Miniprotein binders against q96jn8r1131to1294. Designs and how they scored, part 115

Target 1, 164 residues: q96jn8r1131to1294
Amino acid sequence: TLEFLENHGKNILLSNGNRTATRVASYNQGIVVINQPLVPQLLVQVRIDFLNRQWTSSLVLGVITCAPERLNFPASACALKRAAWLLRGRGVFHNGLKICEKFGPNLDTCPEGTILGLRLDSSGGLHLHVNGVDQGVAVPDVPQPCHALVDLYGQCEQVTIVNP
Key: E = the ipSAE of ESMFold2; O = the ipSAE of OpenDDE; V2 = 0.75 times the mean of E and O plus 0.25 times the DockQ between their complexes.

## First folded at step 10 (miniprotein)

Design yf5
Fold by ESMFold2-Fast, scan of step 10:
Structure yf5 (fold): chain B 164 residues (1-164), chain A 82 residues (1-82)
Amino acid sequence: as target 1 above (164 residues)
Amino acid sequence: SPEEIIEEIKKLIDEAIWLAMKGDKTKAVELLQKALDLVNKLGDTEFQKAVDDALKAIDKGDPWYAELILDEALELAEEKSE
């Protein structure tokens, strides 16, 4: 059973058997991580439940290759300087450096109800799925083990893990 | 003390980024200018450059980059002050 880890950003409150994450304050400190490594062909999906449009940006998702269970998470996933591959807006970022300008849809504009998925293919390519549609390889050759991460940043105040 | 000044800088930066994220660039800039005055009292030229770069990022509509570089500068300043 997929759940969010008990170790998370300080503004997160978990509910629904640790399958729903809510950011209860501010715009940041909203990092959550899935409770098992992202193994090839496992599709991890979250639904955007609530957007607060007073903020200018929205969620970030991706993978980290460090052990998440006791990490002191930074205020934003984009502050991770090591072991992080992240999708923000239309950009792909490795350790804070933009490595792709335009990939998939703009994550800052996805409405409530959007289902976002992460999956590794058999060659270690990280795929983004949007409402069931594979957007292609965002990051090739992701080191393993890796862990799926969602940063409830800005507009995105609630997500829920959903079944494939 | 340097430790007390850094804690005040941190509060100003946190509030400035919060306001920038809401799109209130004018108030964010005012708070970062106050933070810059305190950074200048520390004599930390690297931190001063980070605040200047953050101001430019906010002006361009990128508060995420501003938060990233300011968080890095704060960690470094805290380490220096002990």
Scores: ipSAE 0.082, ipTM 0.518, lowest interface PAE 4.8, mean pLDDT 87

Design yf50
Fold by ESMFold2-Fast, scan of step 10:
Structure yf50 (fold): chain B 164 residues (1-164), chain A 82 residues (1-82)
Amino acid sequence: as target 1 above (164 residues)
Amino acid sequence: SPEEIIEEIKKLIEEAIWLAMKGDKTKAVELLQKALDLVNKLGDTEFQKAVDDALKAIDKGDPWFAELILDEALELAEEKSE
């Protein structure tokens, strides 16, 4: 079964059998990682449960290629540098660079109840799914093994893993 | 010392990003200007450029990108002052 790892950002509280992640303070320190590697054909989905409009910007979604079980998570996923490919707003980011502009919907404006999914295709391309709709390849040829990552940044204070 | 100056810069940056995240661009800019004054004491031209780029990102409503820029600059400055 899919769960969030017990190793996570320091502002995270896990509940619901480690399937719900809540950021309980500030706007950052909210990185969570799925307990299984993201392998081809696995669709990992999270639902946005709660948005706090006191903050600007919202969640970041992506993959990390370093081992997450004992990682000392930084305050924000951007600090993972070469190890992470991140989807934020409409951009795709890697190692401090915006590698794609205007991919998919604006993640900063997705409402509560939105279901966001990550999937690798058979060629190692990373896909974003929004409410069941494949947005296409955000990142080609992701190094493996990799793990699905959610950074509960800014407005997004709670997500829950959703099974198909 | 350079290490003490960098620690003060780091605190100003952390507070500025927090304020920008709450939508208070005016106070965030004020704190980053104070950080810039300290960066000038270090003589670090690359760090100065990073602060300028971060100010532009905050003005555009993108504090996440500002934090990305400033985190990299802080890490490099800390390495130099090892």
Scores: ipSAE 0.599, ipTM 0.792, lowest interface PAE 1.3, mean pLDDT 90

Design yf51
Fold by ESMFold2-Fast, scan of step 10:
Structure yf51 (fold): chain B 164 residues (1-164), chain A 82 residues (1-82)
Amino acid sequence: as target 1 above (164 residues)
Amino acid sequence: SPEEIIEEIKKLIEEAIWLAMKGDKTKAVELLQKALDLVNKLGDTEFQKAVDDALKAIDKGDPWHAELILDEALELAEEKSE
C-alpha cells in the first residue's frame, strides 16, 4: 500500500492512513515522500484536494535519489542540492537549476481535483501524468533507486494518494 | 557579532518572502532592503549580490525563486560564520 512517509516537512499533518497530507501552516515546509521506491511501471498519483488562493505558486513534484527516511527536508523542494529532479510551474529543475523552460501544463494553475502522476519508463525516463494523460519524458535516465516527492508549496495545502 | 547579524537577516528574509508569497511586493521589498543594509555591514559581497538578485526575482513576480536564492545565501553565510 502506497503511503506518505512519517518523515516529512514540519508543517505537514498526515491523515487517512497516511494517504492524505495537509500543510497546516504558512506556505512552505510541506515536503512529503512516498513510502516505496518509484520502480518502472509503478504509477504514483496524488489528487489536489485544497488550494488556498492567498498564496502565489503551487505544488512541486518529482523524484529524489537519496534515502528519504532520515532526510532533513529544506523549506522547499527546489532547495534540495544533492539528487533531486523536480517539476515546478512549467519548469524542470535538477538540484535547484532549471534544465527545461517549458514542459507539460503549468502546475501553478492546476485546479482542485487535478490528479498528478509520476512514472518511470523501462529506460528510466521520468514521466508526468496529468488527469491520466502522459505528458512525456521530463527527465531521462533517472538513477535508481528513486523516491516520488510532493512539495505542498504555496497554494496547494492538501493532496491525497489515489490509485490508478 | 556576525552570527547575531545573520540571525536578524534570516528573520527579515523569512518575513519578506512570506509577504511576497501573499502578493505584498511593497512590504517584501522594504524588508529585503533592511536585510541588504545588514548584509552590507557583514561585508559579504556574495550575500549582497544574492539579496539584489532576490529583489529582482520578487519584482518579476517570482518569490519562489527569491526564496531559493536567499536560502542558499543564508546557508553559505552561516557556514562562513562558524
Scores: ipSAE 0.478, ipTM 0.744, lowest interface PAE 1.9, mean pLDDT 89

Design yf52
Fold by ESMFold2-Fast, scan of step 10:
Structure yf52 (fold): chain B 164 residues (1-164), chain A 82 residues (1-82)
Amino acid sequence: as target 1 above (164 residues)
Amino acid sequence: SPEEIIEEIKKLIEEAIWLAMKGDKTKAVELLQKALDLVNKLGDTEFQKAVDDALKAIDKGDPWEAELILDEALELAEEKSE
């Protein structure tokens, strides 16, 4: 089954059979990674369970190409640099650079209950799904193997893996 | 020493980003201006530029971008001082 890895950011607490991730402190140190590589035809989905309005900004989604099981996670996903392709707000980021200015809905404004999905197509394109709707190709050629990542940053303090 | 200055800059940056994330832009900017004074003592023009860019990001309501910019600048500054 799809679960969050036991290796995660230091402010994360896993529950519900490692399917729910809660950030229990601060605004950062909230990176979680799915336990299986993201392969074509696999749709990984998380639901936003709780937003804390004390913080600005919200969750970041993406993929990493380094092995996550023993990785010392940085305070935020942006520090993963070359290993990560990230969706934040309306932007797509790689290696600290914004490679797309406007893609999909603004992730900073998604309400509680939103279901966010990541999927690779057969040509290696990374797709974002929002409440079941495919937003298109955010990144056209993701190196493999890669793993789906959620950074519970800022307002987003809890997510749960949901089945398609 | 440069290492001691960098450690103080790091503390100021961490507190500034915390405040910006809580929505207190005024105090965040104040702390980053103090960090900029210390960066000027290092003579690191690349780091100076990074602090200026981070200030602009905070003004636009984007502390995430500010943190990214400043983390990169701190890493480079620490590398130079080794």
Scores: ipSAE 0.473, ipTM 0.733, lowest interface PAE 1.9, mean pLDDT 89

Design yf53
Fold by ESMFold2-Fast, scan of step 10:
Structure yf53 (fold): chain B 164 residues (1-164), chain A 82 residues (1-82)
Amino acid sequence: as target 1 above (164 residues)
Amino acid sequence: SPEEIIEEIKKLIEEAIWLAMKGDKTKAVELLQKALDLVNKLGDTEFQKAVDDALKAIDKGDPWMAELILDEALELAEEKSE
């Protein structure tokens, strides 16, 4: 079964059989990674459980291509640089650069209860799914192996892995 | 030393982003201006530009982008001091 890795950002507390991640402090140090590689056609989904509106901005989703089991996670996913392709707001980011301006819905405005999904297609394209709807290819030709990543940044303080 | 200056810059940046994340743009800008003074002592024009870009991001209500820009600049400054 899909779980969050026990190795995670320092402000994370895992519960519900490692399927729920809660950020218990501040606005950062909230990176979690799925326990198995994102292989083609595997759909990984998380539900936004709680938003704290004292903060600006919200969660970031993406993939990481370095081995996550022993990684010393940075304060935010952007510091993973070349190892990460990230979806934030309406942008796609890689290696400190915004590589796409307008992709999918604005992730900063998704309400509690939204289900966000990541999937690789057979050509290595990374897809975002929002409430079951495929938004298309955010990143082509993702290097493998890669792992799905959620950065509980800013407003988003809790997510839970949900099955299709 | 350059290492001590960089550590002070890092602390100012962390506090500025935290304040910007809570919506206090005025105090965030004040702390980034203090960081800019220290960056000027390093003579690092790339870092100076990064602080300017981060100030623009905060003004637009985007502290995540400001943090991205400043973290990259800090790492490059640390590499240069080795």
Scores: ipSAE 0.538, ipTM 0.766, lowest interface PAE 1.4, mean pLDDT 90

Design yf54
Fold by ESMFold2-Fast, scan of step 10:
Structure yf54 (fold): chain B 164 residues (1-164), chain A 82 residues (1-82)
Amino acid sequence: as target 1 above (164 residues)
Amino acid sequence: SPEEIIEEIKKLIEEAIWLAMKGDKTKAVELLQKALDLVNKLGDTEFQKAVDDALKAIDKGDPWYADLILDEALELAEEKSE
């Protein structure tokens, strides 16, 4: 059973058996991580439940390669640097660098109800799924083990894990 | 003291990023320019460059990246003052 880890950003409240994450303050400190490693062919999906339009940006999705169970999470996932590969807006980021300019749909414009998924293929390529549609390989050769991460940043104040 | 100056800079940065995240780039820039004056009093050239880079990020509509740059600079400045 997929759940969010009890270790998370300080503005997060977990509910619904640790399957729903709500950011209860500000625009940041909203990082959550799935409770088990992202192994090849495992599809991890979250649904966008609530968007607060007072903010200018929205959620970040990705993977981290450091152990998350006791990690002191930074205010934003980009601060994880070498340990993280992130999808934000239309960009793909690693180690503070934009490594792909335009990949998939703009995550800042996905409406409430959108289901976003992360999956590794058998070659270690990280795939983004949007409403069940595979967007292709965002990041090749992701180091393993890695863990799926959602940063409830800006507009996105709530997500819920959805079973495939 | 350097610690008090850094605390003031931190408050200005937090307010600036919050305003930028709400779409008020003009006031965010004004607060960051005030933070830059305080950074100059510290004599920290790395921090000065970080504020300049953050100003450019806000101008380009990327307060998330500005927040990242400034968070790193603040952490380093706090370590230097210990």
Scores: ipSAE 0.462, ipTM 0.677, lowest interface PAE 1.6, mean pLDDT 88

Design yf55
Fold by ESMFold2-Fast, scan of step 10:
Structure yf55 (fold): chain B 164 residues (1-164), chain A 82 residues (1-82)
Amino acid sequence: as target 1 above (164 residues)
Amino acid sequence: SPEEIIEEIKKLIEEAIWLAMKGDKTKAVELLQKALDLVNKLGDTEFQKAVDDALKAIDKGDPWYAQLILDEALELAEEKSE
């Protein structure tokens, strides 16, 4: 059973058997990580539950290759300078460096109810899924083990893990 | 109140970093200069320095470093206003 780890950003409250993450303050300190490694063909999906329009940007998602259980999370995922591949807006970022300008839909404009998924293919390519539609390979050859990460940043105040 | 000023600063900073990461450095700098005016009203010299350093980081093309130092300064300013 997929759950969010108890180690998370300080503004996060977990509920619903650790399957729902809510950011209860500010716009940051909202990183959550899935409780098991993202192994090939495992599809991890989250639904956007609540958006607060007082903020401009929205959630970030991706993978990290460091062990997350005791990691001291930064205020935002974009501050991760090592072992991180992130999707933000339409960009793809590796350790804080933009490696792709336009990939998939703009994450800052996805409405409530959108289901976002991460999956590794058999060659280690990281795929983004949006409402069940595979957007293609965002990052090739992700090192293993890696862990799916969601940063409830800005507008996105709540997500829930959903089954495929 | 200081708390209301800090909430406005947060919004300006969050939007500025988003714009800078998107590549709109000019608008990001404009918003951080507005934030600096509000920080000056708080009289928080350390926060003022952090905003100045963030402006330099954005000019150099490093909005990630700018966000790091601004997040730290915001956390300290919030603690002071409690």
Scores: ipSAE 0.268, ipTM 0.680, lowest interface PAE 3.6, mean pLDDT 86

Design yf56
Fold by ESMFold2-Fast, scan of step 10:
Structure yf56 (fold): chain B 164 residues (1-164), chain A 82 residues (1-82)
Amino acid sequence: as target 1 above (164 residues)
Amino acid sequence: SPEEIIEEIKKLIEEAIWLAMKGDKTKAVELLQKALDLVNKLGDTEFQKAVDDALKAIDKGDPWYAMLILDEALELAEEKSE
């Protein structure tokens, strides 16, 4: 069963059997990680439950290739300078460097109720799924093991893991 | 105390970024200049540089970049004060 790890950003409160993450303060310190590695065939999905329109930026999601159980998370996932492949807005980022300008829909404009998914294909390509639709390969050849990460930054104050 | 100063800086930064996101650059800059005065009291030169860079980013219309660098600087300052 998929759950968020109990090691998470300082502003996160887990509920619903560790399947719902809520950012209870500020705009940052909202990183959560799935409790098992993202292996081929596994589709990890989260639903956007609540957006605070005070901010124009929203959630970031992607993968990290370091062990997450004891990580001291930075205030924002975009501050990760090693072992991180992230989707923010329309961009794809590797260790803070933008490697693709325009991939998939703009994550900053996804409404409440949107279901976002991450999946590895058999060749190690990282796919983004939006409301069940595969957007294609965002990142080829992701090193393994890797772990799915969601950063409840800015607008996004709550997400829940949903089954396929 | 340093912890109380950091909490005040945090509130100023959060309000400044909110205002910049709404397009009120003038008030955002005023609040960040107040934050800079408090950061000077901490003697944290890395934090001072981050606030200066954030001021430039907001002036150019990039509050996202300002948020990123200020988040990093604030986290480091908080860890130092513990």
Scores: ipSAE 0.012, ipTM 0.388, lowest interface PAE 8.4, mean pLDDT 83

Design yf57
Fold by ESMFold2-Fast, scan of step 10:
Structure yf57 (fold): chain B 164 residues (1-164), chain A 82 residues (1-82)
Amino acid sequence: as target 1 above (164 residues)
Amino acid sequence: SPEEIIEEIKKLIEEAIWLAMKGDKTKAVELLQKALDLVNKLGDTEFQKAVDDALKAIDKGDPWYATLILDEALELAEEKSE
């Protein structure tokens, strides 16, 4: 079953059998990674449980293609300069560079209760799902193996893995 | 002392980041201008460029990018000061 890895950002506390991640301090240092590689047909979903509106900006989602079990995470996922494809706000980022200006809904404005999903199609296209609705291909040809990453940044202080 | 000035710069930047993340652009800019004055006195090019770039990002309506720049500068400064 899907869980968050024990290796995570220093402000994260895992609970609920490692299926809930809470950022307990500040606005950053909140990266978590799913314990299984994101293989085609696997839909990984997280629910936004708590938003702290004192912060601007919010949750980042994406994939990394490096081994996450012993990775020293930066303060923000968007600081990753290698092996990272990330969705922040409406942008798509590859290794810290914005490669698409507007994709899907604005992640900075998704309310509590929103379910966000990541899935690879058979050709390696990374899809974003929002409340069960496929938003299309955000990133084509993601190298494999890759791992789903969630950055509990800014407003987003808690997420829980949910089954499709 | 230079060490005490560096600690004051770090404190100003940290507070500016928090204010920017909370959407208080005016106060964040005020604190970053104070930090810039101290950085210019020290001749520290790392902090100077980070503060300049952060001010430009805030002015353009991207406080997130400003905080990313400043967080990176603070982490590098902490490594150097060990």
Scores: ipSAE 0.060, ipTM 0.478, lowest interface PAE 5.8, mean pLDDT 82

Design yf58 (at its last look DockQ between E and O 0.92; V2 from the best seeds 0.70)
Fold by ESMFold2, look of step 11:
Structure yf58 (fold): chain B 164 residues (1-164), chain A 82 residues (1-82)
Amino acid sequence: as target 1 above (164 residues)
Amino acid sequence: SPEEIIEEIKKLIEEAIWLAMKGDKTKAVELLQKALDLVNKLGDTEFQKAVDDALKAIDKGDPWYAEIILDEALELAEEKSE
């Protein structure tokens, strides 16, 4: 069963059998990681449950290729400078560098109820899904093993893992 | 000392990003301008450019990107001062 790892950002509380993550303070310290690595058959999906429009910017979605169980997470995903590929807004970032200006929809405009998904294709390409619609390859060749990551940043205060 | 100046810059940046995240661009810009004055005392032209780029990102409503730029610049400045 897909769950968020117990190793997570300091401002996260896990609930619902570790399938729901809530950021309970500030705008940051909200990194969570899915407990199983991505494989081609696996679609990891989270639903945006709650947005607080008091903050600017919203969630970051992506993958990390180092073992996540014992990592000391930074305050926000922007400080992941090794082994990370991140989607934020319409940008794709690798280790803190923007590698694509426009990919998919602007994640900052996704309302509550939006279901966001990540999967690998057979070539190691990372695909974003939005409400069941494949947005194409965000990153063409992600090293394996990798784990899906969500940073409950800014406006995004709660997400829940959902089944396809 | 350079280390004391860098620590003060770090505090200004943290508060500026928090203010920008709250939507207070005016105060965020004021704090980053103070940080730029301190960066000028270090003579660090890469850090100066980073602060200018971060100000542009905040003006566009993108404090997350400003945070990326400034976190990298702080790390490099800390390495230079050690």
Scores: ipSAE 0.568, ipTM 0.783, lowest interface PAE 1.5, mean pLDDT 90
Fold by OpenDDE base, look of step 11:
Structure yf58 (fold): chain B 164 residues (1-164), chain A 82 residues (1-82)
Amino acid sequence: as target 1 above (164 residues)
Amino acid sequence: SPEEIIEEIKKLIEEAIWLAMKGDKTKAVELLQKALDLVNKLGDTEFQKAVDDALKAIDKGDPWYAEIILDEALELAEEKSE
């Protein structure tokens, strides 16, 4: 069963069998990692449950290739400087470096109810799914094993893992 | 001391980003300007550039990117002060 790991950002409270993550304070300290590593053809999806409009920006999606159980999470995914590929806004980042300027829809403007998914293809390409629609390869040749990461950042206050 | 200055810079940056995330761009910029003044005392040109870039990012409405820039700069500055 897909669920968020107990090792998470300081402002996160897990509920619903660890399938729901809620950031209960500030705009940051909201990183969560999904327990099962991504494997080809596994579509991992989260739904944006609540947006808090007092903040700017929104969630960051991505993957990490380090051991998530032992990771000391920084306050924001932007501080992950190794083994991290992140999707933020319309940009793709690797260890803090923007490697793609325009990709998919703007994550900062996704409304509540949006379902965002990550999936590895057989070639190791990381795909972004938005409401079930494959947006294409965001990151080619991602090292495995890797884990899906969600940073409940800015407006994004709650997400829930949902099944395809 | 450089360490003390860095701590003060850190506090200013944290508050600036918080304000930027709240949408108060003006106040965020003001605080970063104060941080820049302290950075200048360090004589760290790389850090200075980082703050300038962060200011631009905030002006463009991208506090997330500003946070990236400033986080890296702080880390480097702390390393230099060791």
Scores: ipSAE 0.691, ipTM 0.850, lowest interface PAE 0.6, mean pLDDT 94
Fold by ESMFold2-Fast, scan of step 10:
Structure yf58 (fold): chain B 164 residues (1-164), chain A 82 residues (1-82)
Amino acid sequence: as target 1 above (164 residues)
Amino acid sequence: SPEEIIEEIKKLIEEAIWLAMKGDKTKAVELLQKALDLVNKLGDTEFQKAVDDALKAIDKGDPWYAEIILDEALELAEEKSE
C-alpha cells in the first residue's frame, strides 16, 4: 500500500496512516516521498487538499533516483543538485536547471481537489496525469530505481494519496 | 568582523525571502539592497553576483529561485570565513 515515507521535510506532519501530508509551518521544508519505487505502469496520485493563498507559487512533484529513506532534504525540492527531475509551474527541471519551458498545465494555479499523478511508461518516460488525463511525457529515459516526490511548497499545505 | 557581517546578511536575506514569498516585493528588494551593501564590504564577487541574480528572480516573480541561490551563496561565504 502506498504511503509517505517517515523521512520527510521538517515542517511535515503525516496522518491518515501516512497517506496525508500537512505542512504545519512556513512555506518550505515540505518534501515528502512515496514509500515504494515508481515502477513502470504504477500510477501514484495525490490530491491537493488545502491551499494557503498568502504564499506565492505552489507544489512541485517529480522523481529522485537516490535512496530517500535517510536523505537529508533541502528547504525546497528544486535545490536538489543531483538525481532529481521535477515539475514546477509549467517548467521541467533536472537537478535545479530548467530543461523545458512549458509542459502541461501550470501547477501554481491548480485548485484544491486537483488530483496529480506520476507514472513511468514502458520506455522509461515520466508522465504527468492531471485529474485522470495523461499530459504526455515530461521526461524521457528516467533512470531506475526512482521514487515519486512531492514538495508541499508555498500555497500547497496539504496533500493526500489517492488510490487509482 | 566577516563573521558578524555574514550573520547580518543572513538575517536580511531570510526576512527578504519571507516577504517576497508573501508577495511584498518592494520590502524584499529594500532588504536585499541592504544585504548587497554588506556583501560589498566582504569583497566576495560570487556572493555579490548571487544577490544581483536574486533581485532579478524576485522581480520576475520567482522568490523560490532567489532562496536557492542565496542559500548556496551563504553556505560558501560561511565556509570562506572559517
Scores: ipSAE 0.699, ipTM 0.847, lowest interface PAE 1.0, mean pLDDT 92
ESMFold2 (binder alone), look of step 11: mean pLDDT 83; pTM 0.798

Design yf59
Fold by ESMFold2-Fast, scan of step 10:
Structure yf59 (fold): chain B 164 residues (1-164), chain A 82 residues (1-82)
Amino acid sequence: as target 1 above (164 residues)
Amino acid sequence: SPEEIIEEIKKLIEEAIWLAMKGDKTKAVELLQKALDLVNKLGDTEFQKAVDDALKAIDKGDPWYAEFILDEALELAEEKSE
């Protein structure tokens, strides 16, 4: 069973059997990580439950290649540059560099109820799924093992893990 | 001291990003311009460029990217001073 790890950003409260993550303060300190490695063909999905429009940007999705169980999480996923590949807005980021300007839909404008998914293909390409639709390869050749990460940044204050 | 200046820069940056995230671009830009004046005292041209790039990002409505580049610049500046 997929769950968010008990180790998470300090503004996170887990509920619903660790399948729902709520950011209870500010706009940051909202990183959560899935408890199982993202192995090829595993589709990890989260639903956007609540957006707070006082903030100007929204959630970040991605993968990290460091061991997450005892990681001291930074205030936002951008500080994980060397161990993380991140999808934010329409951009793809790694190692402090924007490696793609325009990929998939704008994550800052996805409404409540949107289901976002991450999946590795058989060649190690990271795919984004939006409401069941594969957007293609966002990041080729992701190092393994890796773990799916959600940063409840800005507008996105609650997500829930959903089954395919 | 460089360490005290960097600490003040860090506080200005944190407040600027928070204001930008709330949509107050005008005040965020004012605070980052104040941070730039302090960065100029350090003589760190890479940090100056990072703040300039962050100002542009905030003006375009992208505070996440501003935070992204400033986090790295702050880390490097702190390492140089200590």
Scores: ipSAE 0.327, ipTM 0.656, lowest interface PAE 2.8, mean pLDDT 86

Design yf6
Fold by ESMFold2-Fast, scan of step 10:
Structure yf6 (fold): chain B 164 residues (1-164), chain A 82 residues (1-82)
Amino acid sequence: as target 1 above (164 residues)
Amino acid sequence: SPEEIIEEIKKLIFEAIWLAMKGDKTKAVELLQKALDLVNKLGDTEFQKAVDDALKAIDKGDPWYAELILDEALELAEEKSE
């Protein structure tokens, strides 16, 4: 069963059997990680439950290739020093460096109820799914093992894991 | 002392990013300009560049990136001081 790990950003509160993550303070310190490695063809999905539009920017999602169970998370996901491949707005980032300017829809403008998914294809390509629609390969050749990560940054204050 | 200056810079940066995240770019820029004056007193050219880059990021509507580079610059500045 897919759950968020107990190791998470300090502003996160887990509920609903660790399937719902809520950021209870500020705009940052909201990183959560899925409890199972992202293996090829596993589709991990989260639904945006609540947006607080008093903040700028919104959620980030992607993968990390380090063991997350005891990782000391930074204030935001793109500050991770270990290998991290992240989608923010329309950009694709690797360890804080923007490697693609415009990919898929703008994640900063996704409304409440949007379901965002991450999947590896058989060649190790990382795919973004939006409301069930595959947006294509955001990152080729992701190193394995890797773990799906969501950063409840800015506007996004709550997400819930959704079964396929 | 350098340590006291760094603590003041930290407060200004924290408030500037928080305001920028709330959409108040004007106040955020004012606070970062004050931080820049203090960074100049430290003589830390790397930190000065980071504040300049953060100001540009705020202006472009990217306070997230501003926070990233300023956090890195603060960590390095603290390591340099005792």
Scores: ipSAE 0.267, ipTM 0.634, lowest interface PAE 3.4, mean pLDDT 85

